# Ledger of designs, part 8: VH-VL binders against Apical endosomal glycoprotein (Mamdc4)

Target 1, 160 residues: Apical endosomal glycoprotein (Mamdc4), of Rattus norvegicus (Rat) (q63191r268to427)
Amino acid sequence: SHHMATDFETGLGPWTQLEGWTRNFSAGSMVSPAWPHRDHSRNSAYGFFLVSVAKPGTTAVLYSPEFQGSVSYNCSFTFYYYLHGSEANQFQLFVQAQGLNTTQPPVLLRSRHGELGTAWVRDRVNIQSAHPFRILLAGETGPGGFVGLDDLIMSNHCIL

## First folded at step 20 (VH-VL)

Design fin1 (from j3 with heavy chain T31S)
Fold by OpenDDE, last read:
Structure fin1 (fold): chain C 160 residues (1-160), chain A 120 residues (1-120), chain B 109 residues (1-109)
Amino acid sequence: as target 1 above (160 residues)
Amino acid sequence: QITLKESGPTLVKPTQTLTLTCTFSGFSLSSFGVGVGWLRQPPGKALEWLAFIYWDDDKRYSPSLKSRLTISKDTSKNQVVLKMTNIDPVDTATYYCAHRGYAQYYFDYWGQGTLVTVSS
Amino acid sequence: QSALTQPASVSGSPGQSITISCTATSSDVGAYRYVSWYQQHPGKAPKLMIFDVSNRPSGISNRFSGSKSGNTASLTISGLQAEDEADYYCQSWTRDNVVFGGGTKLTVL
């Protein structure tokens, strides 16, 4: 198996194109009660995750590397997010296909809003694309809220 | 306990550059989500926001005064500096620096303010 | 270009309840979704009284409350006391701007 799995423990991995997301952890410096006490991958206060910067009017966007599916197998993307502390929190997952001569508009596959509790939420999307594609993960933190990402996992049949 | 204190000249001549320093304690401008803003208030007039700097050195400026303002930080000294060029008597005001915490859409702690008078 | 509009002044007698309005005067009403309120006594720095429409900071009297309807936020002061006499400012925060209202002078008769 050849998973592209990023847990952010040692860095961003291939998820190097980002704006408004910051790699961080909770230990000794919990910025807000809205923050998770532990990350998902290591269940540790010293475990790393991505956090939306929570600047007013700012949407954080994380871009995946380009993936290519197979005719025989679709891509599966599993991820964990954390939305707590504000009803105005937002999280969205887009897929953007790149054609031979043109880039297609991003397609919204997931949209979450509000307060989802003090837990990392597991989600999974199946992606079928005849063209190479990228995943866009967008987060917007409401007042006093927290929006985070951890453990981004692409299935084996989806290649870079 | 968070405290902020403004310092700088209290008398400035027209056309000069005003440099104000905000020295704070009780928090670090290296902390995620933290920022410091500058505001002013002419005598008997309303509050006006001037500039803001985030922990990551991201900056915001008043649209009407942007061309005249420069905000910067020295995290090691717990200081934020505001520079305003081409000062005019209309810029006479009490200048405040204030703290913004993580995910806050407001200023929760303020300095006492420093009155800056612009005159020939 | 966006602005918050407040009445220039309001007044009330001790024990009464008064309300100060703050209305967004722009086409982008959404930009003013979260309004905060400050109290300012003469010669003093502003003091945060209400944040994010209706939240009260620790140490602030429960006589102060906030609400919002449409493009108008409101600060209500119940059981008016002499010490409440001050200027009050509403404030909003957008991506690129922090906006204050013109301020309201509250007189306690």
Scores: ipSAE 0.900, ipTM 0.945, lowest interface PAE 0.4, mean pLDDT 95
Fold by ESMFold2, last read:
Structure fin1 (fold): chain C 160 residues (1-160), chain A 120 residues (1-120), chain B 109 residues (1-109)
Amino acid sequence: as target 1 above (160 residues)
Amino acid sequence: QITLKESGPTLVKPTQTLTLTCTFSGFSLSSFGVGVGWLRQPPGKALEWLAFIYWDDDKRYSPSLKSRLTISKDTSKNQVVLKMTNIDPVDTATYYCAHRGYAQYYFDYWGQGTLVTVSS
Amino acid sequence: QSALTQPASVSGSPGQSITISCTATSSDVGAYRYVSWYQQHPGKAPKLMIFDVSNRPSGISNRFSGSKSGNTASLTISGLQAEDEADYYCQSWTRDNVVFGGGTKLTVL
């Protein structure tokens, strides 16, 4: 009944990864001009966000916990992202259902590429799945660029 | 002002381990997106990449030399160290260290190089 | 067998334009999307001339330009001068490797 929100201020919360995403903040010394001046959740140079590690050929993938399926209700997911400093930045959102006996291929719901200006961008997806599923957030930073995430918010219809 | 300088022995005997130190200033290797690489150039031959270390201690090695190479960093001393085992006369070359700036796909600053000669 | 192939040498007369090519010999298309160019005079460290295909660092003459078509990157030097005589290397950065071409010796006639 309660929603899940992750602002990265104290860690990844329920989200997991193998590699590629890291927590950071804007006021750190020697940070690139491509970085946001402030995070989204606190609107602060000292607030944390998640950033892709900016290594060639490295796609960072963040995994949600597994949510229950439902044929009656949609799971609503709201998120904020920041793409600046390179025409080659990439961000994608997938949903991967587990199926009855096999993991299904991920389904692409959002794809953003390149330069989106100097503001955190809000987006929302509604997920309907009869089977248990995960949300996958993939980022890849282009040369000199920045790809970031903040404020990942699941509605109370997203049931663990 | 970013600077890098290579140091180590100028003459090494076959089978020994070569240890080279890159000492740098004007940047920190703890800065996000930064890194340092090692390269070499035998006399009269092409430039060859050897190894690279990222700010988060992630490492890459030339596939043909990977079994002989170790790269490491000491962020507090502004140093990157390359070790190459089982040295042979073919390893005679000028060795360079070079800087990768934030999220760059190239080396923007290079050391002057140090010549290492492997005796016969 | 470098994954980036350059001609061994190229020559031109003062005032003319010349082009040095750099071709990816692997069919791995995405790995070689961004190519950079270095100039190296004898006894000196390489110097960055062009980055990310076509961008010039500050202080580099606009006589140097870069482009890319398909798997081939090109460095063009217009208004050729004696000081341009040097070795030129192309370079790309993949997930696992930093890759350099074999180098091109430019001779100014």
Scores: ipSAE 0.595, ipTM 0.852, lowest interface PAE 1.3, mean pLDDT 89
Fold by ESMFold2, last read:
Structure fin1 (fold): chain C 160 residues (1-160), chain A 120 residues (1-120), chain B 109 residues (1-109)
Amino acid sequence: as target 1 above (160 residues)
Amino acid sequence: QITLKESGPTLVKPTQTLTLTCTFSGFSLSSFGVGVGWLRQPPGKALEWLAFIYWDDDKRYSPSLKSRLTISKDTSKNQVVLKMTNIDPVDTATYYCAHRGYAQYYFDYWGQGTLVTVSS
Amino acid sequence: QSALTQPASVSGSPGQSITISCTATSSDVGAYRYVSWYQQHPGKAPKLMIFDVSNRPSGISNRFSGSKSGNTASLTISGLQAEDEADYYCQSWTRDNVVFGGGTKLTVL
């Protein structure tokens, strides 16, 4: 029952943006041919997703609240992404340890790039950390491209 | 169809502040990812980028001119305004505004330009 | 001086092919990875000819092509015609700046 999911329909939920990500939808917008026709969570042109603002040289960054560490359990994180319109699109997932004397570098767990077609793609990572940690989601949109996220789902073992 | 048009004074005196207005149609500056830039071209010389404003009011300025430039937008009027302070004869140029769409690394639509002459 | 360097002029005869270069002088090749090209006739606004290194906008002749090798982008015009006589500018867009080359005057002999 302790299960956290963010579908972006009413906001960012527990996630915090630093820059470059924003909520949007497909219907009635004359934004770009690279945009999805519908979101993932509602399968609707009016359903919301998270999208990179796609400013040149700008990496979109979103981070989670701090989760407890555990040596016994994996925190499982499932997410959906959409990369279309450019071979230079990039999405990266990092984990950053917390609660230490010095700021620890984020550790790259997943990297996806390029053109992945016109469908939302499901992916999943398992996080084992003895220390408290945050998840960082970074997107960079290539020229003419689109980078988006929907349905960020944390398992019951991801404990705040 | 996207169109842009520059307007402002054609003759200015040194030390004055130049105010240029870009009036456009066929797009809204409230549209996601859209932006408008200002450029200039002195007679017989190369194009020079001056400033840019995104739909979310994020702004960029040419480093060499940043202290003299202010860009702003009025979304309800479909206008972008550039102000340049302390005008000098070297600022004589044709001034252009131009459109950038979502995720573009270039200007796809340009105004016809307006010549601004600074007296000696 | 601009971080994008172009030759001041190039010349060619009708029917020939010519190439205009655009070289980034910065060691940060990533900042200048995507180059676009504009054509400008006297008294006219610039016109987009090639975007993102090699893509042609709708309505642009396939006589115009773009490429890039290392930190040098190239615009190639095949089958030169009198109407191709114009100034040509390369351009890149970084996080903080939009950068134009110094321009190249193409003369069709």
Scores: ipSAE 0.652, ipTM 0.868, lowest interface PAE 1.3, mean pLDDT 90
Fold by OpenDDE, fold request of step 21:
Structure fin1 (fold): chain C 160 residues (1-160), chain A 120 residues (1-120), chain B 109 residues (1-109)
Amino acid sequence: as target 1 above (160 residues)
Amino acid sequence: QITLKESGPTLVKPTQTLTLTCTFSGFSLSSFGVGVGWLRQPPGKALEWLAFIYWDDDKRYSPSLKSRLTISKDTSKNQVVLKMTNIDPVDTATYYCAHRGYAQYYFDYWGQGTLVTVSS
Amino acid sequence: QSALTQPASVSGSPGQSITISCTATSSDVGAYRYVSWYQQHPGKAPKLMIFDVSNRPSGISNRFSGSKSGNTASLTISGLQAEDEADYYCQSWTRDNVVFGGGTKLTVL
């Protein structure tokens, strides 16, 4: 495959810059009823996903590696998130372009808030950037809630 | 059933270091989202938060007492230890340890507390 | 620094309803989004009565309720009983700090 796909089953892959996200799974003593019973990639209780730490006042941020689009091809980023158990749950996707001399402010492309049910939600964003860019995935767990990520997939021709 | 119990000296001299141990059961400090906090209450005064330690060894300290406090955990023993240096009579208080569960903004279970008197 | 302000004392007769307020400073309103309440009888450890503004733990009487308006959280005790006489503390939790109110002594007349 010529695309980057990370399912977190064996590790973080290239998504090594992170704060407030933890790789975990549901099997055993489920931490909370808000947690998913299974991950998305393997549909397994032993499947791994990223979970936002539910520390008060803490926003989890996951940084992608730097990507470069093509003149001929735009980048497409597919991802799955899980927001359950709190109306205060929040998830945001930012794109941050790396200019020649200046890093641009992150641009918000997706924002989800609240209780979204007991399902992994599939989403996709198209990224058009003349400059290298990074994706920022931010999550904030509300009281009693769960915010998770799984299966981060960057399209072909969007190279590292 | 979650239980916590504080232990340590009940009488400490000024300038000494106070070491308190919280021994708990009914939960593990290896569980995601779990944490244990230390609080105190001088006689006839309000509750005061001292420190908190998360399952991942992340620590928080009272801003006013941070320089004097060290919190640590021994997950295998189900213990959390609080050290407070340069003790003063003003530190005389009932000291509590308490449980915080996943995604909680509160302490749901408390120890019975241990009275620590600081006197020459 | 962040602070929660409670009245020093409140009183009521059996059967009445009383309310204890917990007010954050105007600069800290956002920091005290989730307020919890504890009851403490003399010589006892605090007991969680309300969490996250208005949620009641299992086993807690429905006479206890919580609400919040603006920068003020409120604990309401209806059908006041003698056993309700205690100190009550509000509490908030931020990233780096846990703050308690000064406590309110509730006297049942």
Scores: ipSAE 0.901, ipTM 0.945, lowest interface PAE 0.4, mean pLDDT 95

Design fin1 (from j3 with heavy chain T31S)
Fold by ESMFold2, look of step 20:
Structure fin1 (fold): chain C 160 residues (1-160), chain A 120 residues (1-120), chain B 109 residues (1-109)
Amino acid sequence: as target 1 above (160 residues)
Amino acid sequence: QITLKESGPTLVKPTQTLTLTCTFSGFSLSSFGVGVGWLRQPPGKALEWLAFIYWDDDKRYSPSLKSRLTISKDTSKNQVVLKMTNIDPVDTATYYCAHRGYAQYYFDYWGQGTLVTVSS
Amino acid sequence: QSALTQPASVSGSPGQSITISCTATSSDVGAYRYVSWYQQHPGKAPKLMIFDVSNRPSGISNRFSGSKSGNTASLTISGLQAEDEADYYCQSWTRDNVVFGGGTKLTVL
């Protein structure tokens, strides 16, 4: 019943960033009008979130640790994202099987696109995989936009 | 108001290293997402991109010129420096620096340019 | 060679509309998605006219408009005026490169 949660306040926790994501916060000099005024975890202008660096042609990619497969229990993953300022913002959630020939692409479980307003949006996926797996979180920021993540929460049935 | 200005030698001999400085105001390269690019335009010819540096020191170079180019920044002085080695007469051009902000996919502010002539 | 191809020149009479094309000769996933246009008068720095395919910066006349269809972006100037005579460049980004078109000389007859 004890969740694994990453709120980005002190780092990435168990997550590994390949490129394009970085920690930041809202307070201080305004970076862009599209930025959230507050993070999700602390509801504070000084709270940290993960943000896409918004470099052209770059997809931000974050990996979870490897979880064990199961045919009985769902690994429940709850997450918060923020897409604002551009109709071209994109966020995708994939699952990648591990310990197999993985020349095949990751499996897409969630895709969100465009402008979703000025609030952090909650979503949840239930992951069923016979094989060990990782979660991949990908973001692409449209011109003038913002793509961010906060509060990545794994249920206690997600087993390392 | 954002402004940029290019400076450096106006006349350079072949084989020398060209050093150009972009001095700017109205923004900081410590600000998230900002960057500065260098471009050139030979007399009567098209604009050509040379190099780009982001606030996080990530760098991009024109593939055809990468072996000759080095871009760097001095955030405390509001400067970006471009060095180009082994100068040749074909490098005669007007050189520009230009600003990019967070999540911008264009250059919104440009310097006036500086002409560099390479003697033969 | 530039991956963005523009005609070398276009011309029109005052009051007419003209269109300048900018075609990517091939594109990676996401490459050349966002095109900007610059106007350059002789001896001057380029000036941003259109960004993100179709948006005008503050102070740019609504006679200038941008569009994109497939791999071709277009700059349209309506109500052509003598002051529009200049060079026009399209520009886009790939992951690793900034790419400019070869430029188009607009002549107002």
Scores: ipSAE 0.630, ipTM 0.847, lowest interface PAE 1.1, mean pLDDT 88
Fold by ESMFold2, fold request of step 21:
Structure fin1 (fold): chain C 160 residues (1-160), chain A 120 residues (1-120), chain B 109 residues (1-109)
Amino acid sequence: as target 1 above (160 residues)
Amino acid sequence: QITLKESGPTLVKPTQTLTLTCTFSGFSLSSFGVGVGWLRQPPGKALEWLAFIYWDDDKRYSPSLKSRLTISKDTSKNQVVLKMTNIDPVDTATYYCAHRGYAQYYFDYWGQGTLVTVSS
Amino acid sequence: QSALTQPASVSGSPGQSITISCTATSSDVGAYRYVSWYQQHPGKAPKLMIFDVSNRPSGISNRFSGSKSGNTASLTISGLQAEDEADYYCQSWTRDNVVFGGGTKLTVL
């Protein structure tokens, strides 16, 4: 019964950014035709989403709090992303084991590249880790593009 | 229509600090992804990038000149200011400011330039 | 020295095609993935001709085209005209630096 959902309407919630992700909305920042007209969570021009900064050579990085290990595949992560306006947009999802003597390399679970149209796209991963873990979300905006996230949802079997 | 205009002294004595102001219209430096850069071009020579400032106050400086350069912005006045210390005759050049829009990897609008001559 | 190398000059006759090269000298080819080109007539500010390797801004003649192979970008001008005589600069934008080539003087014979 423990469910973690982040819609970015009031901040980053439990997520921590290292750099490059920022909250914004469509109506207050008519930045580019590549931007969505509405967020996902509220279907509103005033609803917030995360956007990767569009600075050359900069990868936006966001990570979750630490979750307990999950070997049964009942911990799932559902997320919505928006890649539009550039064939060079990049989004990657990693899981990184925690609680070990040495820092473990992140393991790539999803990679999405380029142009995916003018809609928020839903995806879901099942997390399996013998150790405590974090989810890492990385985005890079290509020239003229948009890379965004909304509605980051951990199932109630993902235990803090 | 985006426009930029450079202003500052046209004649400067060696060792002084050069202060150049870029005044612009048709965009806001509070807009996500926007930025303004400074460049120069000595007479008969190539363009040289000097500094850049993003809307979120993130800054970049030419590595060879960074100890002498300071870039700053005043979003409410639509201005970006470049200061260059310890001016030398080699710094004689036309100085340009230029606009970078959201997610651009280039400068799309340029000022007309201002010639700064350093005596000696 | 600039990390982007251009020939000092190129010449051609009216109606011909010419190509100006721009080669990244850094081993980090990814940092120089997107190259843009500017035309500059004497006494004028530079004008954007090609952005992000091969895209033309609105109002730029289709006689101008761009391409890139490996670490070398190219600007091609077909149907050369007298008004094309100018200096041409390539440019890239890395995380820490904005880099311009040394410029190429195009002479229309």
Scores: ipSAE 0.649, ipTM 0.868, lowest interface PAE 1.0, mean pLDDT 89
Fold by OpenDDE, look of step 20:
Structure fin1 (fold): chain C 160 residues (1-160), chain A 120 residues (1-120), chain B 109 residues (1-109)
Amino acid sequence: as target 1 above (160 residues)
Amino acid sequence: QITLKESGPTLVKPTQTLTLTCTFSGFSLSSFGVGVGWLRQPPGKALEWLAFIYWDDDKRYSPSLKSRLTISKDTSKNQVVLKMTNIDPVDTATYYCAHRGYAQYYFDYWGQGTLVTVSS
Amino acid sequence: QSALTQPASVSGSPGQSITISCTATSSDVGAYRYVSWYQQHPGKAPKLMIFDVSNRPSGISNRFSGSKSGNTASLTISGLQAEDEADYYCQSWTRDNVVFGGGTKLTVL
């Protein structure tokens, strides 16, 4: 089976619509003590990931391309996130149905907040949608904190 | 070591445009998360924030002074410039530039400040 | 007028502990959750003393401490010394605004 995986090592892949996220690497840990020492993909100080710009009161949002689900199998989305340095850190995953007559609000599937330690956290969601959909990944960095994303993996039942 | 220094005219006439330059070292405005702000303090009065510029050229201005302020950066020169139009004697103050690091909700390093007097 | 309100002045004798309050208006308490404090001597630039409510930068005396209860942040100076005589400002940061308190003049008697 083939999965659409984005590890950010060479670019953004299909995740090209983003506000408040930027591709960076761990060697930039000189920027903040909350910065991860290694990425998840390569476990390297020179491996890349997405980091929230951490502008006060600003939420970073990453938009997936439009996907379609499979009739017989659920589309699954696996991803890794990093929340460290602030109890005010927040990460949210939304799914938004597309192709409807009216704009539909995003549906919250995951919500994480606070200090989660110096580790990349793995999560996985199953997405069932009767309509084409997009995934929204939102991050808000608290003061002194770090919010990051790495290794975004869509199952082969997610049709691009 | 991070240092900042304000420069510009110390005497300005009313209605003129004040241009101040902040020259810094020890950091770069190309660095992710970094920003530089301008503040001022009239003699014997409280500190007042004026403007802020992020490394990505995103800008913030004091709501009350926004129409008069323009902040810009020259990353290659390690400089941030503040322009304030239609200067008035009430704008007489010590002007500071200051550093903000990634995810910081405060200014950790300040210039020594430069006193600007507005007088005809 | 300021979104952050400080007392105009406080005083104490050497060796005493004093507290300076910084109160956010009730209309925007959440926006001013994280407060920092600066010390300013006459003719000098402000110096960061406390950041994010209670964190002390390296090199700052442990006589300075910060706390917060409700919509009021507090700076406490213990073992008051003559050199502590200065103006103190609280500060907060929102998405589009940086706000300072009106400042508090600390006099050491």
Scores: ipSAE 0.869, ipTM 0.937, lowest interface PAE 0.5, mean pLDDT 95
Fold by ESMFold2, last read:
Structure fin1 (fold): chain C 160 residues (1-160), chain A 120 residues (1-120), chain B 109 residues (1-109)
Amino acid sequence: as target 1 above (160 residues)
Amino acid sequence: QITLKESGPTLVKPTQTLTLTCTFSGFSLSSFGVGVGWLRQPPGKALEWLAFIYWDDDKRYSPSLKSRLTISKDTSKNQVVLKMTNIDPVDTATYYCAHRGYAQYYFDYWGQGTLVTVSS
Amino acid sequence: QSALTQPASVSGSPGQSITISCTATSSDVGAYRYVSWYQQHPGKAPKLMIFDVSNRPSGISNRFSGSKSGNTASLTISGLQAEDEADYYCQSWTRDNVVFGGGTKLTVL
C-alpha cells in the first residue's frame, strides 16, 4: 500500500520542481539513443517521465512535501530512474531535516553515477528521521546523456 | 543531413541594427537538448561567441555584448535570428551560426559564414 | 581576456609531434571539465577535431588526440603534415557562457 504515488502523467503531483526537471515522453525525442524507448508507469512511448534538462552546469532538483518524523514508522520510498548515454550522468537522493532553527545539510542516501544501461532501475530506501523531513532528488545530465525519473512512491507509513 | 546558412546584409552603416538569419535543415529546434549559437570572427582575429538559444527558448549572451544582442527562434520556419544594435566599425566580421546536437558541449555543424562590413 | 588561454603560435617540422595547450583561468575546474578542439583553415568555417577532451569524430585522422590534466587540456598532432597548418581553438561550455580560447596558429616549417 502507498500513501503517495506520482507517475508524472498529468503533472508533478505533490512534488515541487526547484529547477531543471521537466516532464517529457519518449516519442517527443526520437533522435537520441540515450532516451528510453518507453516510460515506466505506462510502458509507452507516449507515457510521461521526468527528465533532467541537458544544459551544462545545471543540477535539476525536485523536492517532496514535508513529512513527519519517521523513527517510529517504517517509511519507505520506492522510485525508478534511468541513466544512459554518458559516463558523467549523476543522480542523488537526499533527506533534509526540517523544523529546526538552522537550515540543515541534506543527508545523502543514494548516489548513482554514469551509465546504467537501457532499463528503468527500481530502488527503495527506508527513511528514519527524528525530525520532519523532505526528500530531495537531484540529477545532472552528462554530455549526450539522459537522467530520468518515474513512479515516485511513498509507503502509507510516510505521514504528511 | 544537417545544414545551416547565414543570411543578412553584407554592408551596414554605423548605428544601424544588424539582423542576421540562420536558416537550417536536418534538425528541429523543438527537439529536446538541441540549440543554435551565433559566433563571429573579425578579419585576422579570433573566434568570438555571441549568443545561444536552447530548444526550450532559454538564452545565453556574451557578457560584453549582451546589452546589444537579441536572439530568437521561429521553429516553424527553421530559423534563428540575431539582432545587434548600435553597429560600429569594430563589428566588421564573418558571422557564423552553429548547431548544438543533443546535450552536446560543442558545435558539430557550422554555416559557411557571412561577411558583414560596417562602413566607417 | 578569455577564460581559456592558448599560446599564440606553435611550430613544428613535418613528421614531428606538437602539442597545443588550453588552460582555464578560473579556479572553477568543474565549469571547464569538457574541452573540445576546432581546426580552421583560412577562409573556412571551423571544423571539430576533438570533443569532450579526447573523443575523435568519425573521419578525423588518428594523428589528432586530446587529453586533459587538471585545468589544462592539450591537443596533440603527431606526424605533422603541411595540411595541418591552421588555427586551432579550444572551447568549453559553462552554465552561462560558451567559451573559446584565443586561438593558436600552427606553422609547419
Scores: ipSAE 0.600, ipTM 0.850, lowest interface PAE 1.3, mean pLDDT 89

